VHH binders against q9vxt7. Designs and how they scored, part 21

Target 1, 187 residues: q9vxt7
Amino acid sequence: MPRPVLLIHGGAGDISDSRIAGKFAGIKQALRSAWGLLSPDNGSGGGSALDAVEAAVRSMELDENFNAGYGSCLNTSGQVELEASLMEGRDLRAGCITLLRDVMHPITVARRLMEKQRHTFLGGAAAQELALATGSERLQPGALVTEGARLTLKEFEDQVAQGKDPFFARTELTDDKPVPKTDPSGE
Key: E = the ipSAE of ESMFold2; O = the ipSAE of OpenDDE; V2 = 0.75 times the mean of E and O plus 0.25 times the DockQ between their complexes.

## First folded at step 15 (VHH)

Design i02 (framework vhh_7sr4_2; at its last look DockQ between E and O 0.01; V2 from the best seeds 0.00; counts 0 for: pae E 13.1 > 2, placed apart)
Fold by OpenDDE, look of step 15:
Structure i02 (fold): chain B 187 residues (1-187), chain A 128 residues (1-128)
Amino acid sequence: as target 1 above (187 residues)
Amino acid sequence: EVKLVESGGGLVQPGGSLRLSCAASGFTFSDYAMGWYRQTPGKQRDLVADIYWGGSTKYGDSVKGRFTISRDNTKNTVYLQMNSLKPEDTAVYYCAKYKIEVTRSGSKTEITYTFDYWGQGTQVTVSS
């Protein structure tokens, strides 16, 4: 009976002005995807809150403007290691995935863990096995790596090579000269 | 109705200081970026400083290091502290409320911040 509320956040990193529009558009798309499941007026309104949340995150995982799937930040070896977590408040359930590779939608894997397994947290090989065993497609190695991510890693490597802070890396690629943000609110 | 009322302007000697205030009403102040602009007769209105809802600031090149923009959301007021004033700073200073515009060009979405409302302005004169 009560009207549902959807809240989405698209990141709180050092986001350049040039990236704001893309992130905003991506957030809107995610909202639309999710809301369609909740709205009875669209004929598909039979979805749950979990369905809506999963749909929103799945949308974001496909969008390079975010770093939670396609276009994820790379580790020092140039590889994508995916993470996702899902929580359900009614029954106090959670599913968490880490170090997952070559899977399009980590959030779906997290949901599968939450719903089908007793474990709350799986990583690496175990997460991979769950993903594949439950129907996720194994992508070609490197399929989730974008040029932007490669450039970001290179920037970090150059930073380290110059003797600068090795413990901080930018996660957002920008065309502009980096300017410290005093507003960490993001979108 | 949106209302912006500037105050704090006046005559000051070179090297002096002034603090401008802009009292805002008629909208949710904390949700909007605010700015100070200045204009001399016959010239375009130029950005002096702006401050976003989260606190990020931008300054015109000529005032960097001398001017400071701040805001108090509890008072619905934006301030401009002007130090080391120069004759070149003589102008009418205007408070501005920004708005967000979302435009679409094909499949591309763009977000821009632009001025929405102006105050009546306050005169600042720097002269010996």
Scores: ipSAE 0.005, ipTM 0.278, lowest interface PAE 10.6, mean pLDDT 87
Fold by ESMFold2, look of step 15:
Structure i02 (fold): chain B 187 residues (1-187), chain A 128 residues (1-128)
Amino acid sequence: as target 1 above (187 residues)
Amino acid sequence: EVKLVESGGGLVQPGGSLRLSCAASGFTFSDYAMGWYRQTPGKQRDLVADIYWGGSTKYGDSVKGRFTISRDNTKNTVYLQMNSLKPEDTAVYYCAKYKIEVTRSGSKTEITYTFDYWGQGTQVTVSS
């Protein structure tokens, strides 16, 4: 009997006590979303682990507790720019996406890039074209922006206006919400 | 084109059961949250049930424990199993495809799914 294993890791960093419950709830939801997709080779064969990994990351991309996708850090123009990557273990194929905008699930775009096998890394307008051409929905402007991300940008701007070093401002971001990072896809 | 086709409505006695289906086409079904709403004449549409791609569900208070939403991604179909039907459940039931919106709620920002497309609706009538 196959015995699959699924391991989910949130963003690196020190998690405050006040955020621990939300992070655990988000990890549990990601696990629940993905676990049911693991199956023996039944016609979906070599893609089952990829399906589970994608589902787990999609769950985290919707969850503001991780600030991946929805709730990602804003650039100085107040916009979300998205990244995702994944790699499969059989042939070590990979797909890496950066500088996407207004797409809910960059991990799915990264998977589609990997499956097309023409490039490993794609960004900007080319990544945007791939996302739309392969069926990703273009979200409304601002759909991925959270109030937490806006507050973080406002604090950064306030520090700059006070003459503080941008590095110092990033060091002073001690709110409970961490700066989101794109997780590596996979286990 | 996005197409949502509801079926399975009809006349049923109080206490009976009915299963609604919504066949979806024109989009990648497994990538989207789906839902059921209902509307009685002269009233606003009410949430019946939502199902997210991650398997989480949400139910309206008046149907919780009696109705079950489910989906079959291989058939591109969402279902609503309706048990213990009451006359108050009489309505037109609409299948919905959602999109994601960010909605400010007080000092907090939240992800919401808002309906993007409606089906045509199917009539459910509960009477003796």
Scores: ipSAE 0.000, ipTM 0.168, lowest interface PAE 13.1, mean pLDDT 75
ESMFold2 (binder alone), look of step 15: mean pLDDT 78; pTM 0.752

Design i03 (framework vhh_7sr4_2; at its last look DockQ between E and O 0.02; V2 from the best seeds 0.00; counts 0 for: pae E 16.0 > 2, placed apart)
Fold by OpenDDE, look of step 15:
Structure i03 (fold): chain B 187 residues (1-187), chain A 128 residues (1-128)
Amino acid sequence: as target 1 above (187 residues)
Amino acid sequence: EVKLVESGGGLVQPGGSLRLSCAASGFTFSDYAMGWYRQTPGKQRDLVADIYWGGSTKYGDSVKGRFTISRDNTKNTVYLQMNSLKPEDTAVYYCAKYTIEVTRSGKTTEIKYTFDYWGQGTQVTVSS
């Protein structure tokens, strides 16, 4: 069997040096989560490519080093509106979710949509209904909001208040977290 | 303290096989790529093979098809199976721990893997 290839991208925003280690560590964790499902040598390699991709993204959705779930950028109302999309090339399937709120794993909801094959794209109330009806837990309001996200929004608000460009907002924050001494690379 | 201890070297006839082991300690083994290098007196140390945590491998051109690198994270050990050995394979073989170097220039980020620790080496001699 051909060796599977897994590629993960952790964002292309204005990432400060202090955040590099965290992001790479997060990517590595995502890769590990996914690879465990793909690798035939790991004995547990019974997972599909979809399983692996979902696992990787689920990992990232939990990691505040990314903005895919926990720690997502906020809308102007200070709320997290989640997005996720999943595509499968073999059968040309896709599922897309937007404006989902208070759900831990939007990617799972996207997969559920894809597998149902009724719609390719759901948003807002419809996405919310799908999520809950298919087993997603409703989180407490604001559970996915991080302090970093709040600060980013505040910076944007201040920017606008100063009469600066209202169409640009930073999506990455600089933090003063120490860089881990261990290698955080995703290899 | 990081420690790498090689074993398995020795004298073997051409066409023979050896299996080298490198026992690692003092760091989270599964988080790092590992490698084997070899060196003869007066020459540069050359890559024999390396292996990443995900299982990806790279081999020196002269050993492709003959040598196999593997790792057991449960034992904190990296292995080098050497088959069809040739006199030219005679060298001191070193185990290496890798690390990463991140270089940023403007909007460009480059990630490089480099070695940061070596074992003491094990002698491999291929001779009739």
Scores: ipSAE 0.005, ipTM 0.267, lowest interface PAE 10.9, mean pLDDT 86
Fold by ESMFold2, look of step 15:
Structure i03 (fold): chain B 187 residues (1-187), chain A 128 residues (1-128)
Amino acid sequence: as target 1 above (187 residues)
Amino acid sequence: EVKLVESGGGLVQPGGSLRLSCAASGFTFSDYAMGWYRQTPGKQRDLVADIYWGGSTKYGDSVKGRFTISRDNTKNTVYLQMNSLKPEDTAVYYCAKYTIEVTRSGKTTEIKYTFDYWGQGTQVTVSS
């Protein structure tokens, strides 16, 4: 019988050597989080492929090494705006959300949209209302912002002030010294 | 503070039905897998049913086809519909919240999915 397969891609773009180890560790953690939902070895439960994909993305949304959820890039107002999407391969149903704010797991909101709503794509206030009405906790404003993301925005702003093309700016710092961390998901 | 409050247990004759409810608070309910376990005197807790945040379910062999687990994320509630009850179903039923544990032993890493928060339980007794 064929074994399930799970593949995780961490995103496009140049990654400094100092960031590679953290991103690979995060990918491995996401694989471990998702694999247990499919693996007979854990014995404590079974899950769908959607459950596994969601778990992998949720792991990355908590991981500041990725541009997803906690530690996402900031808009020019210094705010996190969240996007997520997923698709069921059997019937091609999909859920896509954008401009979601202050929710830890946008991928779970996208799944709720796919499973419970008539629309495939929601954004802004409608996505926010769906998230809260279906049980997502509203985080305090700024809870998803990391110091690394703030410093990256500052570098972007410095490049604009120098007359450089902002679309070539790096999405993360190149300094290999540790950046300060914030963790809005602590209880 | 995580709270899980079970209700709906009682005494029922063989072949009867009961519906258990578990009201959850103190965490983001929609983010977690939930389940029901049961324990007979002198034995370990056994899986009855679990339900993942995405709707997938798993049932113990002895209850499959007779019990149905469901969840309502807007009411933070997990349900267990128990039909065609048998004397062997007599137990204390516990609502549980799912957790992921990572265990390291030398070079080996194990990821384990366990339920780590339990309610007080509700007694189900099936007898003539």
Scores: ipSAE 0.000, ipTM 0.155, lowest interface PAE 16.0, mean pLDDT 75
ESMFold2 (binder alone), look of step 15: mean pLDDT 78; pTM 0.746

Design i04 (framework vhh_7sr4_2; at its last look DockQ between E and O 0.01; V2 from the best seeds 0.00; counts 0 for: pae E 13.7 > 2, placed apart)
Fold by OpenDDE, look of step 15:
Structure i04 (fold): chain B 187 residues (1-187), chain A 128 residues (1-128)
Amino acid sequence: as target 1 above (187 residues)
Amino acid sequence: EVKLVESGGGLVQPGGSLRLSCAASGFTFSDYAMGWYRQTPGKQRDLVADIYWGGSTKYGDSVKGRFTISRDNTKNTVYLQMNSLKPEDTAVYYCAKYTFEVTRSGSKTEIKYTFDYWGQGTQVTVSS
């Protein structure tokens, strides 16, 4: 069997040098999480590529350096709206969710959707229902909002107030080094 | 081979302006932070300004508000716009290529910046 390959991308955009270390650490953690499932040598191996990918993204969803879960960019109402997608190449399956709220691991919800093989894309209330019905824990409102995200939104608001481009907003913070949050759900 | 070539220096009156350029070659320019330093005889080389690949800039306290560092990755060039020049700005100005190391201390990952190459320098003289 060919050796598996894991590739992780930690985001693009206006990333300051001060954020590189955090992203690098986060990527390494994600890789470790994923590789542990694929490596046959440590006894925990035998996981699928899907397992590995999900594990990697779950790790990243806990780290605001990647703004894909905890520490997500806020909408104009100051709320986190989560989205995730998963694709499996063998059987050409996909699951996508959007506008999910107060759930720790959107990628897991996306996987659940994919495995159901009924819908490819769910959003909002439907995604929320799927998440909760399949075992995701509802977090307290605002649990995924970070100070960095609030500041970023404020910067955008200030930008708009100054008559600047309202269609562009910063997605990366410049000076913060966030610490990954632990998964309260135990999933 | 890494090469840094400064240009744009010269004699200028107080209150005048100069624009320094540093042409870089021999490395992937966009991957590295660049900086300008200045030095007078017998003194240490001091930071004037630096610019990171992410766009962040730092300035020496004495030049804040007067100097602007910028870069053009398409031209592999870093610039230093110097306005409102003062006699105290008289020095040899050096272009620097930065490098960095990612280190781990416990559970924390950090970036340590340093510099590994310098240009030959360009003389800036501010005098009436």
Scores: ipSAE 0.000, ipTM 0.201, lowest interface PAE 12.6, mean pLDDT 86
Fold by ESMFold2, look of step 15:
Order: sequence, then structure tokens, then C-alpha cells
Structure i04 (fold): chain B 187 residues (1-187), chain A 128 residues (1-128)
Amino acid sequence: as target 1 above (187 residues)
Amino acid sequence: EVKLVESGGGLVQPGGSLRLSCAASGFTFSDYAMGWYRQTPGKQRDLVADIYWGGSTKYGDSVKGRFTISRDNTKNTVYLQMNSLKPEDTAVYYCAKYTFEVTRSGSKTEIKYTFDYWGQGTQVTVSS
């Protein structure tokens, strides 16, 4: 019988040698936090995949080395705006959240949307109300802002003030190439 | 205020069965992993079983195949069905709610889920 596979991609863009170790360790931590949830003893195999994906992303949302949750990129007002999406393969249901603030785990809100609500996509006030009404912890403003994120925004602002094109920062947010299906830890 | 109330413990003969219940309140139950731990006097609490948001489970080696954890998100209740009980299963059984902890050392971040709330416990005694 085929073994389950979990693949984690930590984001696109130029990664300096000094950041590789932190991102690599963070990916391994996310894999470790999720791997046990793919137990063959689980009575709801599809549920275990959702649980594993959510756990992996929650791990990355706590890790300032990733553009997710804690340490996310800042908007031009210096604030963290949160986004997450989730899709399951059985019925292709999805939940998509954008413009969420001051919540540690937007991926969990996306799952609640997918499982509890009639809409696939919520943003802004509606997403915020869903998160709080379903028990997400309300963080103090600024709790998700890191020094690294402030420095990145400062560099962006400096490039714009010098008349340089900062579009590379936007293109660093995605990898246009297919993501490998193979488990990074090897099988 | 988070509250976890265990019930269903008691005295049972070896080979018998018990079903423990844990009623939870004060948080959004469906968002949190829950677990059962047990403790013999003077020792640390040991894992019995965990159940995660979507129903996935994990068991301690000594109870695998004999115990079953389940949850009912509509009743905010987690259960532990204990079959084929042995004298070594004698302990106080605690219901627990997970939380997360972030530890930072330089640029490295370690994230783990640990328990942050425990019930008062329910005694299970297995003896002839």
C-alpha cells in the first residue's frame, strides 16, 4: 500500500546563504510537527491529511523565518496582513482568507471557512469576525511584527525613494515552476 | 475561563472496560487538539492518547489497540474508551488541552504544542 507523502515548500525568491539554515530547520520542524498525524491507525484518513497540512502551516506561521503569520511582510503602513488558503482533495472544497489581522493562525481560520461556511473566500471584516467568533486568539496590535520585517519594508521604501523598481520583491512571493511531489526527507 | 471536567473513572476488574468523558468549556473546542494523560503518584504524567482538530489520533505504546480516543465537537466532549484493562493502567486520568510554545535562540525558532490546561482528574483502579 502507498505511503502518505507530505511536501512543504518554504517560499520563492532569492535566499542568502545566511538564511538557508533557518529556513531548512523551519521546514524540518514543520514536517516533524505534522508527520505523526499521518498515522495508518487513523480512522479518518482524509481528516488526517487536513490535520497534517494545518499543523505544518501552523508551525511555519509561528516561525519568523517564513512569510506567514509571525514575521510576515508588512504593508506600506507597517502592519501585518494575513492570508491563508486550504483545499481538500475529496470534494475539492476550499477556504481562502485575506486581510486578516492580529490572529496567530490564519490557516486554521481558512479551515473553519472551508468546513463551516457557505463561502469559499472571505476577507477583511468578514474574515476577522469569523476568526474571533470561532475562537481565534486576539493578539495585541504589532505582536506579529518582527525586526526583519521592518528592515525589509525600510529597504523597499528606500528603493522606491531612489527611483528604483521594487517589482522583484513582488516576484519573490511565488515560484512559477512546479513544486516537487517527492517527500524532502526521502523515502 | 477554561474548564475541563473528567468523569467515568472507577474500580474495575482486569479485562474490563471503562469509558471516560471530558466536558470542555471556555474555549472554541474544535480549534484545539485534546488529550488524555495518566499519572501514578510521584511520577510525571504520561501520554495515553491525543486527538487533533480533524479527528486524527495518536496513542501511547502501552495502550495502542486497547484504548480509543474520540471527540464530539458539537458537545465539546472528548472520550476515552478503555478496553482490556490491566493493573498497570491504574492511575489518575487527566483530560488536557494543547497550546503552543515558541522558543527562539538567535535566528532559530522551535515550535511545539504542549498542554496548558488540565482537569482535576478521574481515578481508574484495575484490581481483582
Scores: ipSAE 0.000, ipTM 0.163, lowest interface PAE 13.7, mean pLDDT 75
ESMFold2 (binder alone), look of step 15: mean pLDDT 77; pTM 0.742

Design i05 (framework vhh_7sr4_2; at its last look DockQ between E and O 0.04; V2 from the best seeds 0.00; counts 0 for: pae O 13.7 > 2, placed apart)
Fold by ESMFold2, look of step 15:
Structure i05 (fold): chain B 187 residues (1-187), chain A 128 residues (1-128)
Amino acid sequence: as target 1 above (187 residues)
Amino acid sequence: EVKLVESGGGLVQPGGSLRLSCAASGFTFSDYAMGWYRQTPGKQRDLVADIYWGGSTKYGDSVKGRFTISRDNTKNTVYLQMNSLKPEDTAVYYCAKYTIEVTRSGSKTEYKYTFDYWGQGTQVTVSS
């Protein structure tokens, strides 16, 4: 049997210097949580790889250093909305979940969608029903919100209240703010 | 309230086989990794076998090739098939559930997987 490989990527985009150590520690923990599941002695190759990927992502979903599960960015109503997707490389089946709330492990719900349902993509109330019907625990409201996420939202709100345009901060990484002839957006 | 009920222990001759069962209730069984652990009288060892959500397994070195863990999510039950039993397998065998611990310190909350729910245990004795 070929030697297994596990690669973990902590997210696209720039990571601030103050967050680098926490993200590397979190990636190492996710590797530790998943690596033993890739042993040739642990079962079928396809199921073993899926379990390892799920375990790695579940580790990151518990870790506030990632924008996944606990500590995710908040929407403008101060709530965590969850997305996850999973694909089996052997037959290219996939499960994609969006707008899920108050479950700790959206990646596990994505796997259940891939394995047990006809649809590839599910969101909102339908995703919520699937999560609960297939055994996800409903967390108390706010259980996935961190102080860091609240502070980030508050800073965004403060910038809007001061007449600053957080659109430039969110959509472009620029030190040279355009001199607007017409304001590009509100918020 | 989480409950784990082990059964199937007993006295077995060396080379024999035994099948342990663990009936689980009080939680969403399919969300959690489950395990079998044992307390060895002369040297306490923790892990016998773990089984994960999709059926992947891990085994302790001393039981690999002889023991098989399995789960039936429709019956909320974990099994341990023990073959080629040896006197050193004599122990109390515990079914275990991984859980998420919540730790609060000031305004910081931490979630961590841990091993904190055990059944009552079932005695397995292999006569030498």
Scores: ipSAE 0.006, ipTM 0.362, lowest interface PAE 9.9, mean pLDDT 76
Fold by OpenDDE, look of step 15:
Parts: sequence; structure tokens; C-alpha cells
Structure i05 (fold): chain B 187 residues (1-187), chain A 128 residues (1-128)
Amino acid sequence: as target 1 above (187 residues)
Amino acid sequence: EVKLVESGGGLVQPGGSLRLSCAASGFTFSDYAMGWYRQTPGKQRDLVADIYWGGSTKYGDSVKGRFTISRDNTKNTVYLQMNSLKPEDTAVYYCAKYTIEVTRSGSKTEYKYTFDYWGQGTQVTVSS
């Protein structure tokens, strides 16, 4: 078998210099998590490409440096609405979820949709139902909201209050990040 | 053909430990959630533990903190580590293969776990 290739992208927003180290560390952690599944030389190297991709994204979903789970950007109501999508190239399958709330790993839900459901894209209540029915634990409301995310939203609100462009908002944090949150659901 | 074969049951003293295994075949193991249930004669079969696609687990209230469910997809096996066993844990333990049923009523979609297959069961007896 050819040697597998793993490529991870950690975002392309307005990233401050102070946040670069954190993002880089987070990417490395995600790579290590994923590579452990891909490497045949590793005792656990029996994972698929999908397993590896999911593992990588799960890692990132726990890291505030990435806006994909814990520490996600907030909507105008101050809430986290999660999105994830997964594609498989071999069979041209895909699973997508949007407007998911209070779930630690949206990517896992997307995978479950891709593999076990007939829909390609679910949102809102339907996505929530799928998540819970397939074993995701419902987190406490606001569990995924970070102070950094709140501050970012506040900055936007202040911007609008000043009569500035209401169609642009920063998505990257500028402050030091807190320690990444652990998965309380056991997933 | 789907097959589930339990092993590891036996007689143990209170406070002892057992590790159950369920070897699965006939389907793509990694694609399905798995579970352990237990039943005594004349009583309902109760959830002991289950493990979902993403690795999330659920435990019966009476076994939380004592039992651990895990899976090895490379071996197509689900495990149940049982520690601090009690006489009330005496039962036949069954391995289960899960699936999700999707039903639609009008605009509402409902997801429900269903059982495809059960193993033959393995007897666990906790007695002094």
C-alpha cells in the first residue's frame, strides 16, 4: 500500500502573531492524533482515512484556536451553531450538518449522517435529533462558548454601534487562548 | 451471516473482576454501535453498557463506575470490563448489534435505535 498523506488546514482568518503558536501546536496535535491511526507501524494503525480525518477534526473541535467546536464564533444571539462536513472520495459520499448545538464533535455527527442516513445535509432540529440518537451527549447550554468568542462578538457589536460596516466581523481571536476543553461526552 | 459470540463469563466472588468479549462477524463492525445487556430469568433484559460510532458510551445506573465498555475495530470485538462485581450482577450477559431506524411522520423525522442481532449470551455468576 502506498504511504498515506495527511493534510490539515487550521484556518485563514486574520490571525494575530500571538495566536500563531497556539494554532501551530493545535495542528500538530491533530496530525499526531490522526497519524496514529494511519501508520501501519503503530499498534493502533488499523484505522481508515475516514478515521484519521475524523480524529484530526475532533482534536481541533476541542481547541479554541479553531472555530469549529469549543470556542466557535457566536451568532448575533451569542450562541454557538455548529457545522461540519465530511466527504469520502472512494464512493463519493458526503455528510453535512449545520445549526447543531451543544454537541462536542460535529464532525462525528456528519460522519454518522454520511454512513448511516440517506440524507446528505441536515440542519437544526434534525441534526440535533441525529446527534443524540446516535450517541452524542447533549452538553450544558453555553458549554462551547468561550470568553474569547464573547469578546469577539462584543467587538462586532461595538463596531456596529459606531456606524461601521455591519457586514464584516472578525472570526479570529487576538487574545491568549485558555486550555482546550476535554470531551465530557466520552466520545 | 451476522454472528455475535460472547465469551469470558464465569463464577467469581464478590469484589472480583471479569472481562467479557463479543466477537462479531458478518458485517462491517466499525459501522455499528454495540451494546451489552443482561437478563435474569423472568425479568426484562436491561442495558449494561453501549458504545456508539464516535466512541460515546452509556452505562446502566447500577454499573456506572464499575464497568467499562470498549471496542477494537481491528478485531471486530466489543469488550466489557467488569470490576467490583456484586451478587446482583449475576445474569446472562448478551452482546447486541445496533442500528438506527429513521421514521418520518409528515415533516417530522424521528431517529430510534433498534436491535439487529443478539449473541447467545454468557453466564456471569457472582457468589461467595
Scores: ipSAE 0.000, ipTM 0.205, lowest interface PAE 13.7, mean pLDDT 86
ESMFold2 (binder alone), look of step 15: mean pLDDT 78; pTM 0.747

Design i06 (framework vhh_7mjh_2; at its last look DockQ between E and O 0.01; V2 from the best seeds 0.00; counts 0 for: pae E 13.6 > 2, placed apart)
Fold by ESMFold2, look of step 15:
Structure i06 (fold): chain B 187 residues (1-187), chain A 128 residues (1-128)
Amino acid sequence: as target 1 above (187 residues)
Amino acid sequence: EVQLVESGGGLVQPGGSLRLSCAASGFTFSDYAMSWVRQAPGKGLEWIGRIYWGGSTSYNPSLKSLVTISRDNSKNTLYLQMNSLRAEDTATYYCAKYTIEVTRSGSKTEIKYTFDYWGQGTTVTVSS
């Protein structure tokens, strides 16, 4: 019988040195949340790989250190638009959600699309209706917006106003400063 | 309206077993983690364990050998199996639903899981 493996990737793009510790802690928390679902030897009830993946992503959706759910990037209207997808490798079923708003866990909506519906891809009002039908909590508008995300959008807008290419702007605010190069210290 | 209704309590002899049920309605049960909590007479609340939407469980270490939590998502029902009951297990047993709590502290928004609904409880009395 195969050994379970769980791998979590926190996203692409530049990450400031001051934020690396938060990203590592968040990845570890997502791993811990999901690993118990794969480990029958620890007294958990066990679970499928889908259960583990969903749990890991739900942990990251709550974590402001990731571009997922709470604290994710804002559109040009200053709003969070949510996307999530997942696939079951055994039978290649998939669920893809886009343009969802004001729900905490779009990954759960994507899973329910995969399991309950004929379509693989759903967005906008239809995705919103599915989220409500599956009992997702409707959050107040703006509940997923963080100060960091607002400042990142402001930096992006400032660069565009100065004629810079918007696709080279950071997606997350940094507080790093340049440091002079120094020789390494011994011992 | 969210409703959680516990049942299966009653009088049982020491060494006996009971299975408690919690019938859930008013929300999509299969999307939420659930918990069992108990309160002995004159004592505080004691967390028993949690079960995630996919069936994985986490238990209070001091109760792990005495209890088993399960759920049937097709019946919207949460279960607590208790074995080898002792007088000290006499308590009111509650099921509870997790939700997201969104709070603002200073300039930062905080999000965490908490309980938003509890059942009225079912009373278990362990006595000869």
Scores: ipSAE 0.006, ipTM 0.320, lowest interface PAE 9.1, mean pLDDT 77
Fold by OpenDDE, look of step 15:
Structure i06 (fold): chain B 187 residues (1-187), chain A 128 residues (1-128)
Amino acid sequence: as target 1 above (187 residues)
Amino acid sequence: EVQLVESGGGLVQPGGSLRLSCAASGFTFSDYAMSWVRQAPGKGLEWIGRIYWGGSTSYNPSLKSLVTISRDNSKNTLYLQMNSLRAEDTATYYCAKYTIEVTRSGSKTEIKYTFDYWGQGTTVTVSS
């Protein structure tokens, strides 16, 4: 068998320099998580390409440096609405989830849809029902909301309040950490 | 070679305004967050604020109402607008370039934000 290839993209947009290191580290973590399933030398190398891809995305969904799960961008109501999609090239199968709330791994729900449902795309209540019925944990409301996401939303609100473009919002989280008074090096 | 050169300092009366500039060279200016820091005579360094390449700003809460940081990436220049200046604002003002340091310890990754380059500073004196 040819050697497998794994490619991961950590997002595009208005990415500040303060976010670069975190994204890089997160990508590496995702890569390691996925590669461990693909490599026969790691003892657990019996995973499929789907397993590897899911593992990579699950890693990213836990990482605030990405806006795919924990730390997702907020809607105008300050809520996280999750999306995920998965496709298998061999059989041209796909599963897509949108408007999912309070679930840790949307990508897993998307896979479940792809594998067990005749629908390709589910959203809202239907997606929620699928998630919970298939074993996803319901998180506490707001569990996926981070301070960075709140700040990003606030920036947008301020932008709108100033009469600026209301149709464009940052998708990358701000790193507006307060600078300690005792640290002249800044943060 | 990275260079940061501040300008615009001088003598100003209380209640006056001043705009400082920082000319940057030797690196891709638009890729980095920048900061203003000041040091009053006999005192430690005080952080004034930060601006990311996209224009987002953060300020010292004690100075937020008095300062505005902006940048022109096409000119590789950072600005500090100061209004309603007071005697206690007398200081040397420095432009600083941010950098990121990543430390790995086993499975733990730590990210530190720090300054890697500073200008020589420009002095502002507020006096009647």
Scores: ipSAE 0.030, ipTM 0.213, lowest interface PAE 7.1, mean pLDDT 86
ESMFold2 (binder alone), look of step 15: mean pLDDT 79; pTM 0.749
ESMFold2, look of step 16: ipSAE 0.000; ipTM 0.184
ESMFold2 (binder alone), look of step 16: mean pLDDT 79; pTM 0.753
OpenDDE, look of step 16: ipSAE 0.009; ipTM 0.217

